# Designs tried in a protein design chat: VH-VL binders against Jasmonate-induced protein homolog. Part 3

Target 1, 185 residues: Jasmonate-induced protein homolog, of Atriplex canescens (Fourwing saltbush) (Calligonum canescens) (p42764)
Amino acid sequence: MASTQAMGMTEQQKKSVDEMVEKATNMGVNVQAQNSAVVSMINQTNVSMTFNENHNWSGSVVGTGYPKSIPTKQSRQFIHQGDAKDGSQGAVVYYGSNANGEPCGWLLAWCAPTNVTPTKPNRVYVDCGAQSKFDTISWDTIKAKLDVGPATTNFTDVDTETTIAAGVTSTGSFASVGAAFGLST

## First folded at step 2 (VH-VL)

Design d1 (framework fv_danvilostomig_arm2)
Fold by ESMFold2-Fast, scan of step 2:
Structure d1 (fold): chain C 185 residues (1-185), chain A 122 residues (1-122), chain B 109 residues (1-109)
Amino acid sequence: as target 1 above (185 residues)
Amino acid sequence: EVQLVESGGGLVQPGGSLRLSCTASGFTVSSNYMSWVRQAPGKGLEYIGYIYSGGSTAYASWANGRFTISKDNTKNTVDLQMNSLRAEDTAVYYCARDLGYSSGWYEAFDIWGQGTLVTVSS
Amino acid sequence: ALVMTQSPSSLSASVGDRVTITCQASQGISNYLAWYQQKPGKVPKLLIYAASTLQSGVPSRFSGSGYGTDFTLTISSLQPEDVATYYCQQYNSYPPEYTFGGGTKVEIK
């Protein structure tokens, strides 16, 4: 069955998601709303990754916001609260380096509708490669790709030897989104 | 306001076991990552491990298998169980609160307990 | 295993002097580095995290810099209350080694 766990979400990521949900609830953020997305990202590269950019099609990040950095071999989480009509639909871009020290980027986009149906399912879209690929992003193009995306996906950029895997699944209270930013080497 | 207090230190024989406890005041253990750090007399700081809100733990490689961290959310305490103790485990043991969530995901330690001395000797 | 090398092991300086302590990681750790102050007989206190971010309540004479493998803690004008051992700590790895440097003892005279 397609899920973030099936796409290689680590035990550390699962624990971190549980921790994020509890901390956010203690801060007054209601993650039990059916339109919330809890996003966990693991950095499987050899260097730390830095937050570069986000985009919202519906909803917005809550709590402490997007993690500024993701240390090597660690995971970080954020909560994205969807709007009542379209739910949580957004994207993040993190920068880092590949094995050759070349600047690279990883892009995760997700769609977690307020009311998940066969016509409006959970979706993800991913991309990675040279950092310059993300200097000017066409968010309309990314959305078009996300709108027909699967619930689980992966991509490898041969030129930079970077890889990214992601998945989204509904828990009944919120959508769980997991992503692994890595190297193909 | 916010405070951590360790207890349970003392003299123990080589090969013995000891349980340390850390009591939090002014904040809840259930909403924070909590760590243990030790310092041998006259020596530097050495990281042991941490516990997450849900009770899941992670350890420095050298500590894995001999040291176990646990917590009790109702009592607002974090414990460190130490087994198969050796002379080189003689140290002041500190519990510490991770800066984590509040500062954008840093595992620096903003609040430390006063420490409790563990002496492993015959 | 990731090693943190701290230099010097000890130093003696006069009140008002600029003091510099260095910390080197055996692998790149980005900005995932903290500095702690431990005064004689006291518990460690967080001074700086994310290599250069000053913790609330820490005097502005303390500053941190660096990225990747080379890091520096600077005390711009040493005060008598700054007598302490200073430790760097990386928090870039998992399983969490969160390795501390060996410490630098700062004394007056």
Scores: ipSAE 0.006, ipTM 0.488, lowest interface PAE 11.8, mean pLDDT 83

Design d10 (framework fv_danvilostomig_arm2)
Fold by ESMFold2-Fast, scan of step 2:
Structure d10 (fold): chain C 185 residues (1-185), chain A 122 residues (1-122), chain B 109 residues (1-109)
Amino acid sequence: as target 1 above (185 residues)
Amino acid sequence: EVQLVESGGGLVQPGGSLRLSCTASGFTVSNYYMSWVRQAPGKGLEYIGYIDSGGSTAYASWANGRFTISKDNTKNTVDLQMNSLRAEDTAVYYCARSGPDYEILTGYFDYWGQGTLVTVSS
Amino acid sequence: ALVMTQSPSSLSASVGDRVTITCQASQGISSYLAWYQQKPGKVPKLLIYGASTLQSGVPSRFSGSGYGTDFTLTISSLQPEDVATYYCQQLNSYPRGYTFGGGTKVEIK
């Protein structure tokens, strides 16, 4: 898990993102380079994860939408198309369980602004823990954390110490965003 | 051609159990999300749960703990085990195909079985 | 819990009429919505997925629109064979899964 967390995104996820962009282009999805994000998530838990909710600060998911499930040890991808002013800014939450069968959640938030600069870069934020942490989400709080976030971030749930999440994004236009959702033990 | 056939329905007393089976033909269940949906007489459609290509399951909150979905890839069948049945579980139970495992948008049902009636009555 | 509300619960219209059925989600679901037709005594049939994509083989008089919380199914020119109950289904929320609306019964007057 450490090497995946340190990189934020596996080589398999990078290849999957590239393939997804090619498939989307061939299917007629109009991907705008300046303000789109291609997001890849890998489930490193021992059970399937299921989509719970999303939030859009700017832009919207395109094509076939958010993956409804991420099978154990597999990756799933989606494309999020940003608006002309603020780009692609959104979040997703997936539910699953830890090794003890306890319900857990994982959150990925990303920011891919239309005009990427050193002071306004691509950003990611992750969170994870007990499912109850995500019963009512303060999107303003998540946005505040995202807005000061780095291009690579790792988080372990300190309350239960059973879940871990990692996120990474590319530094240029046409953001490639990756997340690893896993268990710390 | 794609076909789903349910079996195992019938009359059961409250507190009893039933196992429904869904036999698929014209496609391989190992490549799809498979779901169960029910409909009480004169009422609307109600989602029960699914099983994915890898065998992982998820259930509606009301079904969790009483209903279990399983599959046998070699027999190309999907089963629904129902326990602690109550009068309000009386319904037609449908097996439905949710889409290929690689599809990003899942959960809509492109093929349905004919349904099997389960009656829970004393 | 995400609630799907359909309106009206029933309607009666004449052949050739434009019929509109609405579906409202209690939370935003983007375009993650499907529509089904269930004729009397028959199994449900998929009409539309992704809020607006018509399933292959479905007559062009059926169309879907909407995004977020408000969705509509339109039958541009009602035919006798369209007598059925129509259901919306959200595809966005877990753990409740892919919940259905209460249905709208369409009859010919």
Scores: ipSAE 0.000, ipTM 0.486, lowest interface PAE 12.6, mean pLDDT 81

Design d11 (framework fv_danvilostomig_arm2)
Fold by ESMFold2-Fast, scan of step 2:
Structure d11 (fold): chain C 185 residues (1-185), chain A 120 residues (1-120), chain B 109 residues (1-109)
Amino acid sequence: as target 1 above (185 residues)
Amino acid sequence: EVQLVESGGGLVQPGGSLRLSCTASGFTFSTYAMSWVRQAPGKGLEYIGYIYSGGNTAYASWANGRFTISKDNTKNTVDLQMNSLRAEDTAVYYCTRGYTDYSPWYFDLWGQGTLVTVSS
Amino acid sequence: ALVMTQSPSSLSASVGDRVTITCQASQSISDYLAWYQQKPGKVPKLLIYAASTLESGVPSRFSGSGYGTDFTLTISSLQPEDVATYYCQQYYSYSPELTFGGGTKVEIK
């Protein structure tokens, strides 16, 4: 059966997404529009992660904005409302540390078009590694990679021993985006 | 420095009104949700209400209809308008900052509080 | 309304003692619980959020645990500066209200 939440989400993440939708609705945000993305991120590392940067190709974050931190072993959510033409297309970068205490970053990019078609599908792109990798980001390069990305993906950076996995699924009311920021050791 | 400073407290008679202000400095005020919490003398903490960065408000059931929260991003202030005051409203009133833009419902920054005494 | 009940209402212990205070929610709140410390005459200070995550600058002798309806704040080795009233607060139900526990006053013998 089709889940209303992205693949790989924990039960707590699914509950948190439902709570975020309820909270946003109470704030006057129309989350049921199919051009919205509800994004849930889980921090599977041993330290808290902090928000570093975002980028919007289409749409913008709504409600309370991007979570400033994601505590260790917890999830945080946000809502990104798309525009009528291109839907929700954006990216976030969070910083933290790997198992050796080295500064690292995790990047999640998503595309949730207003109308999902085989030629304009739901897509994600992920990257992770040393924090310095994200000091100067070419958003055009990231967009090019996102534009050919799958609906579900993962990546492991062998040098820093960091991992990231993500997926996006249409729920009929909004797009559900899930991501796990983690370590390979 | 990062701080919140309340003002406007004082003595007011039952049935009266009072407006408290809280001035924020040292952080990007416009992006935070702000809350008011009170504490009666010798008693515990009691939530009043909050205002999201976008302006939407929520109030404790007992405060709804009597208390109104507003914010002014150009002045870096959040206000609490209190109407139909009762002796039971005597308390120290704290202005608080929500922890994050997304999870504003627990409070990492508190003002020093302002005392409101409702007495005849 | 979601009610938070703290116990005990007060306790007295010696320096170096392990102190535990408990907080019960009237319904499951997952891990949406914060703990605050209020020293006499001072403003409250955030100690712990998400039931077990220590706020920056809080001494490691403080720890939180629990999930659902039962939560505990532990001070592993009580110090004189820990004399305060401690409050739990749920943030699972944010609308219409957040709720605090009644407080636990911790004193030194």
Scores: ipSAE 0.000, ipTM 0.491, lowest interface PAE 13.3, mean pLDDT 86

Design d12 (framework fv_danvilostomig_arm2)
Fold by ESMFold2-Fast, scan of step 2:
Structure d12 (fold): chain C 185 residues (1-185), chain A 125 residues (1-125), chain B 109 residues (1-109)
Amino acid sequence: as target 1 above (185 residues)
Amino acid sequence: EVQLVESGGGLVQPGGSLRLSCTASGFTVSSHYMSWVRQAPGKGLEYIGYIYPGGSTAYASWANGRFTISKDNTKNTVDLQMNSLRAEDTAVYYCARDQSYYEYVSGYPGAFDIWGQGTLVTVSS
Amino acid sequence: ALVMTQSPSSLSASVGDRVTITCQASQGISTYLAWYQQKPGKVPKLLIYAASTLQSGVPSRFSGSGYGTDFTLTISSLQPEDVATYYCQQYNTYPPSFTFGGGTKVEIK
């Protein structure tokens, strides 16, 4: 029986992603963000999550950098300034635990082009599961998946009972990215 | 304990300059929007400007060009440089911390959750 | 320029009374409105943000409501320690430029 197939976002995930997109939008407006991705992440797991690594395909994080931790049931934000040609394209990986106390990881990748077009829109890619899954990831593989990704996505890893949902939308001069890192239990 | 302490206030003549400093403890200014707000004796609160986590600044129209906000993340200090001072600038000057998205899940930039005790600036001949 | 009009400028009420203070924005500000309390000789204290969200540690007798241009701060049962001037503040301008209301002085009669 196939029991590991991806499902659509739950109503709670849609609400969480929309709330995070709104927080990102408000931050971007207040900092007068230009050609950047403003990212808001909420930790819906039962423990704190810790920053593990990032990758930049174009652009770089500004200000305080990536949040070192995201406490349980709290949100954290960052701004990723895009380069002039390709905009903001990056990824972050946070580590934490599932309901059983097993080490798990959550990966969020985004693409916010300098010039959004129908053929080069805003995109997100997400993944989650056992922590070991992220120890051997090829960033080229992630980039290939991101390049064909939608503006809204989710993934549930049945084995670890972890889930992740994300969305991205343009807000004038910047892109707002919202993500919810969670458990399927 | 989280607190803000202003310093540098005093008596200055019209046309003079003054630099105020705000020292933060119990949190890092690099994680927050920081603002300066003033209050003339017996009057209401008046927004001056703020500095973003990334170092950009924004000012009230009346303050733009005369007042400059800066910060030193390593010293955890926010400064307000005031130039071309006028009698109407006489006020208590407060340093205030904006609610940070990097801290509160329900917080939004623009609401000031921590205020310093204020420092008095008197502009007179 | 976005103007915040606060009313009344002052009021006197008895301990236990329900007190309401209003704040009107000259243009729509969604829910980006905060309320502050400033007791005599003290620094301002954040009471409410996002129009209706109570700040941690603030007594439950304080509540806020409103959306767009019309906002209200309510003290359900006025206490002696509530003697203060109350200010609203908008944080919805782009480019950012925050504006305070003129204040409402609350006194015990």
Scores: ipSAE 0.000, ipTM 0.467, lowest interface PAE 12.8, mean pLDDT 86

Design d2 (framework fv_danvilostomig_arm2)
Fold by ESMFold2-Fast, scan of step 2:
Structure d2 (fold): chain C 185 residues (1-185), chain A 122 residues (1-122), chain B 109 residues (1-109)
Amino acid sequence: as target 1 above (185 residues)
Amino acid sequence: EVQLVESGGGLVQPGGSLRLSCTASGFTFSSYAMSWVRQAPGKGLEYIGYIYSGGDTAYASWANGRFTISKDNTKNTVDLQMNSLRAEDTAVYYCARGDYYDSSGYYPFDYWGQGTLVTVSS
Amino acid sequence: ALVMTQSPSSLSASVGDRVTITCQASQSISSYLAWYQQKPGKVPKLLIYAASTLASGVPSRFSGSGYGTDFTLTISSLQPEDVATYYCQQYDNLPPGYTFGGGTKVEIK
């Protein structure tokens, strides 16, 4: 499975990602989220999405944990507290359905190092498609792609007509991650 | 396109000094880190050190104190100053772009110069 | 000190063969590993970075895998132009901690 990193996000994707990054930033300031990633996700599909699994390379989710569901056309947020050495590095997978009612999944991975440098920057990796794609996730493969990923990315799976876009930026002592889970049509 | 050209290699006596230069073209030189890597005849690659876009340098432990890296953004050059040379410093010295990160992702050493031979012998 | 060990030091194979080269780190380096190809008399060329990501222009017969301490470079169908020495490199420590493996020389029988 390959990831795509086209900087050719649609105007809608760019706006959605920017709005989610802003929501993450506002949440982070209010909750004193130091050395962490604050993540905001919007469900732009036609049905509710359900949390399926997560993976932590460094750090862990805090507070109320990962949102169990993201209702259609709504956003949900969480805070992932980074560890002192490697910061916040994690991934989430949500399940839902495409326009044809077929089971689909959306994967968001992020890396917000404790010490952001040009060679170890904030980065994201995304993937989406049939739900079966995520039944046998290789977390090592995801991490490898994340480690060289850009700060802003998108992917569209033509077969399922699903799309996902994400971005990450630093604000003071925390990183803001925004993602849009959607359909391509 | 991207080009890196090393110069300044040659024969040096043990204990001597030599300065290598690498001239870059085809990219915004001031925005990239530059590195030096060497290879002794018939041996493997050995990392020397780097200089970041902001001017900060770092060196392999064995090179620290004898080798100094500098860059001049007005001339598009990165230099390697080598002091107290020994026979074991005989090698081809390569200039490389990177490692670096851009909006498309992270890249280690994506472009290398042709190398310049330094021979340390009596 | 972090040590990178490559195996084998050299190998000979026939055109069309599947070739595998292994690289082992003395401590975990996550996926911060690159592979370089150096043909006789030429400069090194980046093949793979982040353990498994193919560099632009590199043929799809090359692939990489691994995480942590054990890594593999695979050439699925060896071609005459693949005769070269291959090096792994860790970049987890950022400069100045970068370390190359000893190299694997690939030849055709």
Scores: ipSAE 0.000, ipTM 0.470, lowest interface PAE 14.4, mean pLDDT 85

Design d3 (framework fv_danvilostomig_arm2)
Fold by ESMFold2-Fast, scan of step 2:
Structure d3 (fold): chain C 185 residues (1-185), chain A 122 residues (1-122), chain B 109 residues (1-109)
Amino acid sequence: as target 1 above (185 residues)
Amino acid sequence: EVQLVESGGGLVQPGGSLRLSCTASGFTVSDNYMSWVRQAPGKGLEYIGYIYTGGSTAYASWANGRFTISKDNTKNTVDLQMNSLRAEDTAVYYCARESYGDYVGYYGMDVWGQGTLVTVSS
Amino acid sequence: ALVMTQSPSSLSASVGDRVTITCQASQDISNYLAWYQQKPGKVPKLLIYDASNLETGVPSRFSGSGYGTDFTLTISSLQPEDVATYYCQQYYSTPPEYTFGGGTKVEIK
């Protein structure tokens, strides 16, 4: 059984996460030594999305890093290796366009502690809207929101008609993080 | 520009060993997954294995145990060590770069060397 | 073992024709499929990755489609320079078999 999927992942994302974990293990990446995050993002918009920036509070992305683009209606994945103390805590921002062709951004932040407990749970924080919203990001503000966030969440920006949903769950050896970047129309 | 050049091919006796080398220019092997692929004369392509940015390797099941991939980031080279060679190992051997996009994702091979011929014959 | 079956093994068409090549995986490989072009005496060239994404510098007359087990490479208007053998490759399996199809030789009538 796979059992590697965050809540709300699509069938395509579930297969992609399982495949990525198997590939990483075969490459000698020890996904199981620390609480690493395997992050899957699906682009449910009508255009390609492009990587804008990332932030690390704890741990770091492995290998060549974050997917440069996420084609329309496709998913992309990456692995973020957690550190021994705080696990995997990071964020990514992708940008694209809404249904009206206006520039928009989507932000996913996650926290996957090395040891998940009721007082140190898996959590996510999401945001989306006009691209200008992400021109200057206060990472301290994002961290404060992430620190009290739930394990599954969604947000809709009414003005741009953009939406984002995300979740994080432990698989026993790593955390599975899923996100859907979309439109509300 | 971006290039890969293989060397070390030649005639080798059955049961022998041979080391192929691949030199990269215009990019660094330390930033990329690097693969080896072979093609027997008049036949199709056959995947051998890869080495990823951190140095770990993975192989097609048929190649595991006889073929070893390694790299030297300082020299910007990737090597293929071939042992216990058989007549059916006769092929053109290509090194190739995995297309960038995702840490463990494989987006195909976007840069290939010209290949080097290995002939295993008595 | 994951097997890639490519059809037809060869075809002959006229300049301007729409050419279709198919590739079938013995098991679900999602969209983890690439297409390569190998002209006579030349090295393979990546055309398409992730089943449908056109590689930079590849003419727009090439397109790919499919998901799961059935995949198609289409050349919308065949040109003389398209004479080549075309290969599909799965990169889904672990350990990394990254199996190629048997190839389709495309010739001009």
Scores: ipSAE 0.006, ipTM 0.486, lowest interface PAE 11.7, mean pLDDT 84

Design d4 (framework fv_danvilostomig_arm2)
Fold by ESMFold2-Fast, scan of step 2:
Structure d4 (fold): chain C 185 residues (1-185), chain A 123 residues (1-123), chain B 109 residues (1-109)
Amino acid sequence: as target 1 above (185 residues)
Amino acid sequence: EVQLVESGGGLVQPGGSLRLSCTASGFSVSSYYMSWVRQAPGKGLEYIGYIYSGGYTAYASWANGRFTISKDNTKNTVDLQMNSLRAEDTAVYYCARVHYDFWSGYPEYFDYWGQGTLVTVSS
Amino acid sequence: ALVMTQSPSSLSASVGDRVTITCQASQSIGSYLAWYQQKPGKVPKLLIYAASTLQSGVPSRFSGSGYGTDFTLTISSLQPEDVATYYCQKYNSAPPLYTFGGGTKVEIK
């Protein structure tokens, strides 16, 4: 059977986000600022995924940083606190393997503006495929695609049979970003 | 460089007590779960217990009541107090750092181990 | 109680051989599994975590796989320096509950 692809967050991811927000608040992090993004990623592949790279257009990750690994069939979370002017805008790349054992990558980019309006909405951009696709990333190109991106998206790379789905929603206290890294097989 | 060094091992009589210390360098024990693991001669690894920054401890069922883990953040040490020792407690005792990514939420595997200290329980 | 069973308990192979060690959990543990290498007279070292993620500095000939109850550690081309006892370990969320397998001793013929 093919692995399950999710459009947005699972119930398990929602619970994990709530727990992380509680922990961060107890540590003195102001997650309630509308320029914070709480990001949850679920690995729907058959192997562990490893953090490779991030990029910040505005804001920065809170605490110990990005999860170094995402075990197979599990989720991991992080908080990205936004800049007062432009909010939280960033990207992460994780590496793993497809069903054939070929090295693959998954890229998630998000934009959670300081003040969400119809003109400046929450956005995501995703990409996946062969690991070599991410050896040299043009962050300006990714940003241009993100700037016109929807609040919910998905992509399938036919050549590697990899998939990625993501969404972003304002909760009233922070932007909730969910992503599923998966396979189409 | 992360290092863990155990001390305090030696010969002890059955029914006796012994305190082991683990000195950490390259990181603060106040920020990590710290664990003790033992290995009897020619046998496998056996988990004893852990301690975290809040002073919370938990132990394997067999160790609860006889073994106590504590730490001193100022000295950067983790201790294992062993009471009512028996011949079957003869083992090399290791301290280990538990990998913990705070924002990922949960204590995980052991990423660094000390060199171990031998405890022999015999008459 | 959770039991981790390793097989075989020992094996002898030639340099260059592919070696496979298995670890079976008595109940599903997801991918919360680590592998440690302990060379004779030395401290254990972390090889693999999250069932399949290689620790930094570990040679690429080592690989791990599995999910749920069945896990394997593979050495694709056995080298003399790989003589050691290998242990699997179940780890989990707070509070930490750890269970080690009995170990597999790997020797050269």
Scores: ipSAE 0.000, ipTM 0.473, lowest interface PAE 11.1, mean pLDDT 85

Design d5 (framework fv_danvilostomig_arm2)
Fold by ESMFold2-Fast, scan of step 2:
Structure d5 (fold): chain C 185 residues (1-185), chain A 123 residues (1-123), chain B 109 residues (1-109)
Amino acid sequence: as target 1 above (185 residues)
Amino acid sequence: EVQLVESGGGLVQPGGSLRLSCTASGFTFSDYYMSWVRQAPGKGLEYIGYISSGGSTAYASWANGRFTISKDNTKNTVDLQMNSLRAEDTAVYYCAKDTYYYGSGSYSPFDYWGQGTLVTVSS
Amino acid sequence: ALVMTQSPSSLSASVGDRVTITCQASESISSYLAWYQQKPGKVPKLLIYKASTLQSGVPSRFSGSGYGTDFTLTISSLQPEDVATYYCQQSYSTPSGYTFGGGTKVEIK
């Protein structure tokens, strides 16, 4: 089993994930093992980040939906419920700014299949850089990269000095996805 | 009233196969995860595997490849197919209902257990 | 492999005593831990889930605590009907699923 360090989540993020699952359960949402992803994102930049878009290859967001904003130095969570055949596979893009005040974007994609096997493992793919990079996203290209992605990854865009790290692991009750949106400065 | 009734236990020769069944009543069977747990005489509890409400299965590493869990929502039954049985598989086998996401803070606890069925693997 | 280590393996205490049972995970399991009671000749009964939440109908003298790797089950005032073997269980990992601790046998002296 992948450790929390491999996933990039802090102890505070793990508590927030637990609280999100509890809140969703109280609202009647059924978070099933290998059929849902609970995603936690931490904003390590100096400004608030704003939700820009999402894409679903399988499954859909449930409960209160995607967080509209992630305040600086805080984390936000959402639950993405998978379909019975292919599980939870999706992506989100958040916008913000780098240290120089330039508009930047961060992209997180994940794959949490219904039945995790060595040939169908949990995967993540990440990207970040100038906001214009995400004006026209080829979701087919992202999917192709995700389909060969590792369970833990990171990327730094040297031009904008932005960084992103993410990981995904299975629990007995759901797949846990952690991501840190940050700056390399 | 929730009830789980196991059947199919008995004496089997090493290398043989046996199928256990668990019939459920008193709850919406298709909404819950169902698990199998065993206990060798005088020993502790040992998890075997589960089947989800959606039909997904997962197994303890030692059970994977020899044991298969399936279910039939029309009959409210969950089955455990056991192959290539060994003397060390001798145990009481329990069917257990998972309270999976039931209520605040539920994390796959077993709220109801069947009475168990004895499987003896001996020549 | 995620291993659950339970301590002690057995204990003997007097009626009214405070009893403490410990469970340790080989790696962090967050709050994915349950406690079960198994009386002689009986099926296991759920006492506590999510480390500290009492199952409906369980007496308030039972309590659980812990997060991550270290967990404790406490019986604040041991009663004769509490004689049983107690098991902890993690539900954090797949595909190995759930693993149980070795059990703690509680007897009255």
Scores: ipSAE 0.000, ipTM 0.438, lowest interface PAE 17.0, mean pLDDT 83

